# Designs tried in a protein design chat: VHH binders against Diaminopimelate decarboxylase (lysA). Part 40

Target 1, 379 residues: Diaminopimelate decarboxylase (lysA), of Deinococcus radiodurans (q9rtk2)
Amino acid sequence: MSLSRHALQDAAQRFGTPLYLYDAEELDAALWRVQRAFGDARIFYAMKANPNLNLLRRYAAAGVGFECVSLGELLRAEAAGAGGERMILNGPAKSDAEYAAAARLGATIVVDREEEVVLLPPGSRVLVRVNPAMTVSTHEHLATGTARSKFGLTPEQVPGTLAELRDAGHEVLGLHMHIGSAIEQAEDFTAAFARVTELRAHIGGLSVLNVGGGWSLNADLEGIAYEAHEAARVFGAELWVEPGRYLVASAGWLLTRVVGTKRTGRNFCLVDAGMTEFLRPMLYGASHPLYPMWDALATEVWDVAGPACESGDLIARGVPLPTPQRGHLLLIGEAGAYGASMSSTYLSRPRPAEVLWTGHDWQLLRRRETPQDIWAAEV
Below, E stands for the ipSAE of ESMFold2; O stands for the ipSAE of OpenDDE; V2 stands for 0.75 times the mean of E and O plus 0.25 times the DockQ between their complexes.

## First folded at step 22 (VHH; framework vhh_7pa5_2)

Design Y6 (from W3 with D99E Y103L H110Y; at its last fold request DockQ between E and O 0.79; V2 from the best seeds 0.00; counts 0 for: pae E 3.3 > 2, grease 24.9 > 24.2)
Fold by OpenDDE, fold request of step 23:
Structure Y6 (fold): chain B 379 residues (1-379), chain A 121 residues (1-121)
Amino acid sequence: as target 1 above (379 residues)
Amino acid sequence: QVQLVESGGGMVQPGGSLRLSCAASGFTFSKYRMSWVRRAPGKGPEWVSDISYRGKSTYYADSVKGRFTISRDNAKNTLYLQMNSLKPEDTALYYCAKETWELPNWGYDYWGQGTQVTVSS
């Protein structure tokens, strides 16, 4: 834990709960680890992990580009000062507006399917996403490189698509791949890289190999980097990487307050954060470290449940906690990625504020929404 | 096995300065947050300051903010507290403490023996 307990108390007092908190020191450290491991590779932050504009500005200032998967993300990247070679447009179902924005900004477009050849703006810089059809050790919803995935072209489709793109006058830079997120096994990457490099015999050299991201928080970055560089070398290509979760997950927390307890068929620690604030536990079955900021005489097994009128609104099941009381603070770790970014206004619940620990103080990154903000666009 | 040994305390006049040190051993110092806590006569423990494991983030009690500076040298496994503009109310036994989240109420799993700081004219 990098954050001061006392600083956390201060944050709760100043900004309320639920509250997303980030540590600038941890953000910097994560980026540094990636930079160190991958060397001269170009880094594109997959901002879907956390698109907070302040974070994007930090990355832009550090020379990091952005992988964008929506018009909104493109515009965020632009707002952060990125464009041209610093911007990638990715996605399985791009809109005309996204193509247009990419063209305007000079973004590299990742071709995800064959029919995009005729949809691309004239003279686009493009990568072709290849689906290596690999089985990965992650949640099904996080697996993007399987044969059943909606992402990317089959290896068999790649040569023809590349040819068509070139014939159409596009600048074909190379290939893109992404096998999933939160990959636990390093060999998943090795196998995927091996599969992609088999294409060398068919398509020749490339200018760019983008190997995506999907690194677990404890990933062997040096090992992955080595494999990735070797794969790139096979094509004579520059290596691009797209870390998202790895950069921000461990640098962020969700601070929530105990609203009450219930002792029925199970013990419930009821908190003011739930599926509308932090969806990963429910959607992906993700387990996150919990840090109770209280003590008690007894430790018992509790379910941590949010306020939603949904049976699935459980942050954690069967976790040992000191006996909670109303008002106690609970800190949820590894919440810097796909926490705030996946927050919703379901149940007309405003999204939490976000703050950054700068090393000596809290900086507000996002104000807490009001209920009125939610229906501001309603007539 | 874990040891924290404070030093640098003493008697000083109001407005004076002291620099406390805490030598840590028995654990990977650079992986843990550290705190200074003090106990004045007749009072309970009072948190003074804490510092991140990398030493880049610091936080202070309002009572010492602007006067005290916490720092660390991970290469030397040493925690420091520079105390300037000392006041009589700063008189206390100062402890170096290793932070932990396993004991949220106290927040520390190891303490030093303390070093006495006395501010008096």
Scores: ipSAE 0.852, ipTM 0.947, lowest interface PAE 0.6, mean pLDDT 94
Fold by ESMFold2, look of step 22:
Parts: sequence; structure tokens; C-alpha cells
Structure Y6 (fold): chain B 379 residues (1-379), chain A 121 residues (1-121)
Amino acid sequence: as target 1 above (379 residues)
Amino acid sequence: QVQLVESGGGMVQPGGSLRLSCAASGFTFSKYRMSWVRRAPGKGPEWVSDISYRGKSTYYADSVKGRFTISRDNAKNTLYLQMNSLKPEDTALYYCAKETWELPNWGYDYWGQGTQVTVSS
């Protein structure tokens, strides 16, 4: 934990709870680790992990581009000051509005299926996403590189699609790949890279090889980077990478306050954040570090539950905590990715404020929504 | 086996300066946030300042902000507190403390013996 307890208490007093907090030191450290491991590879931040404009502006100022999967994400990248050369549009089911925006902005479009050849704007800059048709050691619902994935073309489809794109007058930069999520070991990439580099004999050299992201927080980045550079060398290509969660997850937290407790066969620590603020435990069964900000004489086992009238609104189950009391602060770690970005206004709950620790003080990144904000579009 | 040893205290006139040191051993110093805490005569403990494990983030109590500077040297396993423009109200026993988030979570798991700072005419 990189944040001061006293700074956290100050943030709760100044901004209220629930509250998303980010640490500039940890954001910088994560980017530095990627830059150190990957050298001169181009980095495109996968903003779906956390699209806050202030964070995007920080990455744009550092020369980092953006991987975008919707019209809204393209427009966020534009608002953050990125030029089209720093934008990638990806996705298996792009809309006409997304194609038009990518053309206007000069973004690189990742072709996910053969049909897109006839859907692309004239003279598009493109990469072709290849699915290397392999199983990785991640959870099955996170494994995107299998033969049954909805993402990308098979290796057998790639040579024909590249030829069709060139014949149609598009600027074909090369290939895109992404083998899954939460990848830890370099060996998981070695097999995927070998399958893709076999294409060299059929398609020749490339300008770009984009190997995606999907790295776990404890991934062997140096080993992965070595394998990625070797694969790019086979094609004579520039290496591109797309970290998302890796860059932001450990640099963000969700601060919540204990509303009360109850003991009804299980011990419940009821807090003011739940599924509308932080969906990951409910959606993925994810376990996040918890940091109680109080002391007590006794420690017991608790379920940490949110405020929704939903039996599944559980942040954590079976966690040892010092006996909680109303008003105590609880900090949820590794919440910088897929936290705020997946929050909702379900139950008409306003989205939390977001703040950044600059090293010496808190900077407001997002004000807390008001009830009016929630229904402002209703007429 | 964790040891924290403060030094550098003494007597000083109002407006003077002192530099406190805390020598750390028995743990990987560079992995932990560190704090300075003081106890004035007749008062309980008062947090003064803390610093991130890399030394890039610092935070100060309002009563010392702008006058005190916390720093660390991870190669020497040493925490510092530079105290300038000292006031009689700064008179206290100053402790170095190791932060923890391990359960049971009490905030600080180890303290030094303290070093006395006395500010008087």
C-alpha cells in the first residue's frame, strides 16, 4: 500500500465516501516498468480499464497512445489530445459511426473479421487481428485466443484478407494479436508467437506487430517483452503493445465507510459501496485486498456487503477483520482498473468522486454525481 | 528483531533547526512506509509526517507543514526529519514508526525509543 493513512482519512473528510483514489507515484511506476521492459515498443493504453480524462491526458503527455473499442472511447482519446497516429479502433462488431469516426481521426482500425474488408472507409490504416487458436493458462471466460473465441481471424484466413485489403487500397500495417487476460508467464506467449510467426512464409514482412496486452499484475514483463520483440523481428516489424489493467489496477483504490454490522448466522460488515460502485467481485468472482483503517481488541470473520437490495451484493466473503463499527473506513485495493469504468447508476446511486494523490495533496479528477446528473437526459 | 533507533534530538532556541535520524534494521526498509510521531508533555501521541516507500510521496500534519521535511535514504536504511523554524510547541519525544497493513491492522507494528526535542529560550 502506497498511500498514507492520514492522507486517506483527509480524503474521506474532504470528498466523502465511497471514493475512488489514484496514486500518481504508482501510475508512474507501472508505466516505467512497461517502458523499461519493452524498450522502444509503442504503448497504447487500453482505456476500457479506466477511461478518466485526467488519466488519459497524463498518458497522452507521456507519449502513450490509446486502444479504443467504441465511439465514446475514440472521442475520449481525441478529448485527451491524442492524434490519430496514437489511436487504435478494435472490436468484433464495429458500428458505421465508429468507422466514420476512425476515418475522421486517422485512427488505425483492427480488422477482426473478413467482412470488414468491404465495410472499411476508403484508404484506411489497418491491422488484421489473428487468433492463434490456442489454449492459455488463464480462466476460460478470459481466454480470448482459443479457436472458439469471437475475436479475430484464423491464421488460415489471414493471407487472403491481407491481400484483399491491399487490393482495396488500404494501408496494411500488419497484424494484431491478443492471447487472453491475466497472463503471467512468458511461456504462454511463446506458443502463441510461434503460431503467428509461422505466417511469415505466407504473408512476408510487416510494418507492425501489435501483441496486445492482458498481463497479470505479477507478469514476467521482461520475458514477455523478449518473446514479443523476437516475434516482431521475424516480420521486420515495429512492436506495439496494449496494456490496460497492468497500468492502473494497483494504482487505484476504493475507499468505503462502514454503515453498520449485523449478525444473523453470518457476520455482515455493511459498507456504503457495493455492486453499483465496484462490480468486479460480483461479475468475475474477483478477490481484492482489503485494508481496514481501524484497530480493535478482537478479530472475527466477516462478509463485507454493499447497500443494494441484492443478495449477491458482496464485496468479500469470509474475511478476517478487526471488529468493525459504524463510521470506520475500509479501503479496497487493486481497484484502479474495471472499477469506476464499470460503475453504474443502478438504484439511482450517484457515481463516486475520483481523486489523485499528486505526492503532496489530493487533486479532484471527477466530482461526485448529484441526483440531477443521473436523470439529466430524461425529458 | 525489527529495530528503529532515533537520534539527533537536543535543545534548541525558538527559530532554530534540528535534523532527526532513524536507523532501521531487521526488515526490508524500502518496502514500507515510515512515519514520525511525537508525544508532547501532558499529551498523547501526535502524528507528524509520513513518507512513501520510494520517498516520492510525503504528507504532513498542519502544525508542521512548511517547517518540517521528511526524507529517507533506502540505501542506508535511514529515515530523516529536518525540522526548521522550531517553536516551543514542537517540544516532544519524537518516535520513528514502521507502518503496517497486516492483520491485526493497528497502523504501526514497531516503534523506536524516541529522541527528545526541547525548544526553549
Scores: ipSAE 0.537, ipTM 0.855, lowest interface PAE 2.9, mean pLDDT 90
ESMFold2 (binder alone), look of step 22: mean pLDDT 84; pTM 0.844
OpenDDE, look of step 22: ipSAE 0.774; ipTM 0.912
ESMFold2, fold request of step 23: ipSAE 0.463, 0.469, 0.460; ipTM 0.829, 0.827, 0.825
ESMFold2 (binder alone), fold request of step 23: mean pLDDT 84, 84, 84; pTM 0.841, 0.846, 0.844
OpenDDE, fold request of step 23: ipSAE 0.850, 0.849; ipTM 0.946, 0.946

## First folded at step 24 (VHH)

Design Z1 (from Y3 with W106H; framework vhh_7pa5_2; at its last look DockQ between E and O 0.84; V2 from the best seeds 0.00; counts 0 for: pae E 4.3 > 2)
Fold by OpenDDE, look of step 24:
Structure Z1 (fold): chain B 379 residues (1-379), chain A 121 residues (1-121)
Amino acid sequence: as target 1 above (379 residues)
Amino acid sequence: QVQLVESGGGMVQPGGSLRLSCAASGFTFSKHRMSWVRRAPGKGPEWVSDISYRGKSTYYADSVKGRFTISRDNAKNTLYLQMNSLKPEDTALYYCAKDTWEYPNHGYDYWGQGTQVTVSS
């Protein structure tokens, strides 16, 4: 664990729970690993993993661009100081407002379907997303490169679409691909890259190959980078990558407080964080490391349950924990990605505060919402 | 076998300075957060300071903040504690400790033998 136990206790006291915490040192380390592995590749942070403005500003300052999938994300990137070639607009169903904002900001637009040829702003800089129709070992909702996926063009559609884009006066930079999330081995990309590189015979060289992200925390970055660079070389293209989860997941935690216990059909450790703060366990069946910040003589098997009036509101099921008591702190790891970003105001629960360990102190990145913030837009 | 050996303690007058060192061996030093903990006579152990595995993050007890500085040299497997503006209440046996998140170990899985710091007129 990178964070000080004492600092965490201080954070809980100062900012309350539940609380999202990030470590600047870990953020930097993750980025460094990507930079080291991929070399001269251009990095675009997939901010959907965590769109906090302060984090975005850090990345902008480090020369990292942004992959945006909504108007809000485009505007966040802009607020963080990004624009032009440092910004990508992606998505399977872009709105007119998103096209307009992309044009205004000079963002590269990823074409996801043939119909977009006539929807693009004049003289757009574009990539074409290819669906390689691959099967990957991940959750169904995280598989974006399968034949059944709503994302990207078929390889057969790519040559004609590229030609139409050029004829329409757009600047066609190259191709985009993204096969899914939680990919660990370089071999998982081999078939996808092979399928994409087959297009070289039909479409010729390219300026850019964007291979997306989807790397697991234990991913073989060097292997993936090698495969990606080889694929880019086939086209004579510059390599672009779009890490999201990899950059922020391990650098973030969710701190929650035990509010009580229940021993009925199972042992329940009841905490003040649940599905409204951290959705991944319920939605994806995701398992996250847990760090009890207390000692006890006995260790038993517990379900960690949130406060929602939902039977599925479990952070963890059947985990060994020292006997918990009200007031104890529980730290949830790998929560820097798709934690705060997927939080909701279900049950009129305010979103938690977010803080950053700068190396010497806690910096507030997001104030805790009030209940009134939730219905601020209601008439 | 994990070993932590503290040195640099001694007797100083109030307002004086000392620099403690801790030589670590038997584990990958650069992968672990380290702490200084002290124990005054008749009192329980008190956390003083900790430092991240890369040495980029530091945290201090309020009682020593602004006076003590924790640092490390991973190439030398050594932990340091620069103590300035020492006070009589700083008198204690100072321990180097390896941090852990495994329980029940009270946050530390290994300790040194300690080095005595005495602040007296």
Scores: ipSAE 0.757, ipTM 0.911, lowest interface PAE 0.8, mean pLDDT 94
Fold by ESMFold2, look of step 24:
Structure Z1 (fold): chain B 379 residues (1-379), chain A 121 residues (1-121)
Amino acid sequence: as target 1 above (379 residues)
Amino acid sequence: QVQLVESGGGMVQPGGSLRLSCAASGFTFSKHRMSWVRRAPGKGPEWVSDISYRGKSTYYADSVKGRFTISRDNAKNTLYLQMNSLKPEDTALYYCAKDTWEYPNHGYDYWGQGTQVTVSS
């Protein structure tokens, strides 16, 4: 854990809880690891992991582009100062407004289905997303590179679609792929890359091969980078990558305060954050490191529960903690990705503030919502 | 075995300067936050400053801010505290401490023996 306990106590006092916190040093370290492993590959941050405009400005200043999956994300990339050559529009069901914005901005459009050939703005810059159509060996039910995925064209559809795009006058840069999430090992890519590189004989060389992201926090980046560069070399292509979670998850935390405890057959540590602030434990069954910021003589087993009137509003189940008391601070780690970005206003709970540790002080990135902010659009 | 050895203390007049060092061994120094903590005569421990594992982030107690500078050299496994504009109230035994989240929230799992700083006329 990279943050000072004293700085965290200061943040809780100044900004209240629950509070999202990010560490600039850890953000820089994660980007450096990607740059070191992938060399001259172009990096596009998948902003769905954390789209906070202040984080995007930091990435834009470092020359990082953006992978966008909505009009709002394209407009965030524009507001962060990215030029169109640093923007990618993905998605299987793009709206007319998204096509128009991508054309205005000069973004690269990822073609996900054959119908898009006639839907694209004139003279679009394009990549074609290929689903490598692996044989069924289910690693995850939601993997994007399996035959059951809703994303991308089959390898058999790719040559014809590329030809149609060229005939329609579009600038065809190459291929896009994204094989899954939480990928740790280079060999997880081997069959997928082999399937895609088989296309070389049918489609020739390419300007770009975009291999997506989806790396686990412990991924063998150097091994993955080697495999990705080898695949790009088959096409004579420039390599593009799309890290999201990897860049931000370990650089962010959610700071909570113990509201109280309850012993009703199980021990409950009740905190001021739950499903409306941090959905990952409930949605994915994800486990996140917990850092109690207090001492006690005894350690017992606790369920950490949020404030919602929902039995499933549990941050963690069955964890050893020093005996908590009202007012104690509890820090939840690996919360920089898919935390704040997936927060909600369920129960009319305002979204938390977000702050960045700059190295010497806290910078406010997002003020805490008021209740009035939640209904400001209701007329 | 983890060992932290402080040095550089001594007697100095008000307004003077000292530079403390802490030699670290028995752990991967570059992977840990480090802190300076002091104990004045008859008082409990007072946190002075801490520094991130890469040295890029520093934080200071209000009583020393602007006068003290924490730094580290990860190649030499050494933590430093440059103390300028010293005051009599800075008189204390100064400890180098290894930060950890493995102990229930007192913040430190290993301490040095300390180096005495005495500021008097």
Scores: ipSAE 0.380, ipTM 0.788, lowest interface PAE 4.3, mean pLDDT 89
ESMFold2 (binder alone), look of step 24: mean pLDDT 83; pTM 0.844

Design Z2 (from Y3 with Y59W Y103L W106Y; framework vhh_7pa5_2; at its last look DockQ between E and O 0.00; V2 from the best seeds 0.00; counts 0 for: pae E 27.2 > 2, framework grips, placed apart)
Fold by OpenDDE, look of step 24:
Structure Z2 (fold): chain B 379 residues (1-379), chain A 121 residues (1-121)
Amino acid sequence: as target 1 above (379 residues)
Amino acid sequence: QVQLVESGGGMVQPGGSLRLSCAASGFTFSKHRMSWVRRAPGKGPEWVSDISYRGKSTWYADSVKGRFTISRDNAKNTLYLQMNSLKPEDTALYYCAKDTWELPNYGYDYWGQGTQVTVSS
């Protein structure tokens, strides 16, 4: 990648560990890839991947909008300078406060169920989320477009819901779909797009088709873009996309320090980052690339374990590493998405700092929390 | 075959300036991070500066920060080092080095022959 060992060591020295690191050059490169592949499509960053205000400001400055799934995210987007057509409110269970904020900010609201027709603020700009009832090859928690999913309307419900929304005086822009995460091949979208385009005969043309995100880091963006544009063309619609992980995952790392080793039933490389800092391995069984920043003569098989008093607090199992020692640095890749955003204060562990390499220096994006920050709201 | 050829070294007085160049061939220059490393007489190699593959990120040793500027022209397969406000302690043989492609390997797999920089009154 673009970062040097010196830069990483400097960051550890200046800001401590665990530490989230981001590279502005990599962020820009990822965005450029999406822009190149999708052309005139409107891009809405799914900020749930990483809601850091500084990152949001960068995206806002680049003309990227925001898909928000909570009141907090709406307010973050606002703080970053977004509003109106550059903001989307999505979610399967919207609160009254979220509807009110969307109205105030002029956000496009994604209707996820029929009941929302009577819950929407007057004169809302809306998309209707369609569940294409597809099976995708991903973790169950990441599959959002299956028949069993809690997300979206059935295709059969869509025509009637659109009519009701129009009759109620809302501005109906079009449809929204999201089939899941970690999608790699364009063919994975083909069936979903086919199902959605079948609706053309029933509902007519649309102003907008939002095809969501869920692209893996190795996704065929050009192929996906082609399929998406063809689907949009069927409706005569403008194409919207909602990349999240793709934009930020590869541009972020988690830097952790070895605190010790243990050789018992297995070899354990003990580090100062665990489930409270990086939840994806434990929650999703996710595997992330590991980069030991040390050399050793011997390479052995190690479990990388965090400090939590939880048996499941493992970053990795059975990975080959040079023999670690206390003080060594370990870099975890692809941690720019759903790393910091999913961190917790479990065990009263403060969240790590976040820093950005701007090209010339490290910029602090988030200070390390203190333990007192954790219980600041407690009485 | 990978080749790195440094040029632009010479003798200057303290406070003077030099611009080093490194011509690269035998590999896809635009895909690799590049480095300047120097070796003073009787001392081991010292890292001076790094530049990312696109040239958008740069890193400097504390000893040269604010005085040296690393840059690159990927169209010309050339690496540069602008050295201003030179000091006697900057006297060294300066090497262009090709960084390895991927983390965690931050070493160098190829070096040039070096160009001599001498700062003296």
Scores: ipSAE 0.110, ipTM 0.598, lowest interface PAE 2.0, mean pLDDT 92
Fold by ESMFold2, look of step 24:
Structure Z2 (fold): chain B 379 residues (1-379), chain A 121 residues (1-121)
Amino acid sequence: as target 1 above (379 residues)
Amino acid sequence: QVQLVESGGGMVQPGGSLRLSCAASGFTFSKHRMSWVRRAPGKGPEWVSDISYRGKSTWYADSVKGRFTISRDNAKNTLYLQMNSLKPEDTALYYCAKDTWELPNYGYDYWGQGTQVTVSS
């Protein structure tokens, strides 16, 4: 990490804990790695990973667009200063309000299912999402014997859907695909790209091929980019990509303070953040690096637990730590994605503040909620 | 593969009548609940009517009850909508829709191209 212990201790003093911290240099470095690997591809940040408006403004200033999956995310992109050509509306279950906002803003709409052909606003700009692993049922089944994913059309449905969209007067840009999450290797894409490029014979060229995101933090971006560009070349298409987690995860941390310890057969390090601030370990079983901010020999293993009265409020299990004491700071890494964005007010706990290290000082990005903020909408 | 082709739309004066047809192919028509859905200018899709696979049960949106009649001919794989006492508010693109078989997704998995109905004074 580029941040000094002094800078982190200063942040805790000035802003309190728990505290989300981001490093501008790490944000810039992640974006630069994507830009270098993907060359002239258009980048759309998948803001669900971290929708903080100040972060969005940084991406907009760098020419990055946004992938949006709700009305609120479209409005955040608008507030960040993105023009409609830099906005994508995605999702399998779009509301009428989302369609209307996309039309007003001029966003590109990703068609996820055939029904959307008749739901789209007139004259929409569209991509069709294809799931290259899906098979079109060749026979109607009285019982469901065909597995279908929640997202996208099968390759067999694509030519008809493109034709119907054109017949309805929509501006059909091309295809969208998204294979999965935590993808490391270029060969994970090879079969999917092969299935999609087989469509060339049936649908001709395209203006856009959007290959989504879902890259692991350790992904071979150069190899993935090579495969993506080759797929786009088959269609004569401009390449679009949608990184989310990759751009922000390693550039953010959650700073916590030890409230106390207990020894009850296991050693518990109790901290002031848990499931309401950082849900990933509990929801996904995710493992995150921990950085104790105190010096001593790690002689024991500890479970790091949050403040909720729930046995599942556990950030980490069995980690070696120097003996913690009340007041010690503990930093949770890789927390820039799906951390603050998934925080809640469960137990009426206010959401944490968020700050950005600019290179020389901390900039406040989100003030800490007050208790009154939590019930402000209750009548 | 599945095809739904609507026809019978047109321009009509208020109080007039139209009969829409939907020719179905590429699936076993008689095993599916079928629907009519419409989309007025500037509005989202609006459910109009459903009919059970044997035609014995029909359902209507409040806005069309008593004026519209859904029916089907399973021997001809055809769905119908008889529209009487038409109002300007009925102006819309009318779609024939096929029910879905997929768990856990419920709704319509195929739509026709639609047939335009315009009711103007």
Scores: ipSAE 0.000, ipTM 0.071, lowest interface PAE 27.2, mean pLDDT 86
ESMFold2 (binder alone), look of step 24: mean pLDDT 81; pTM 0.825

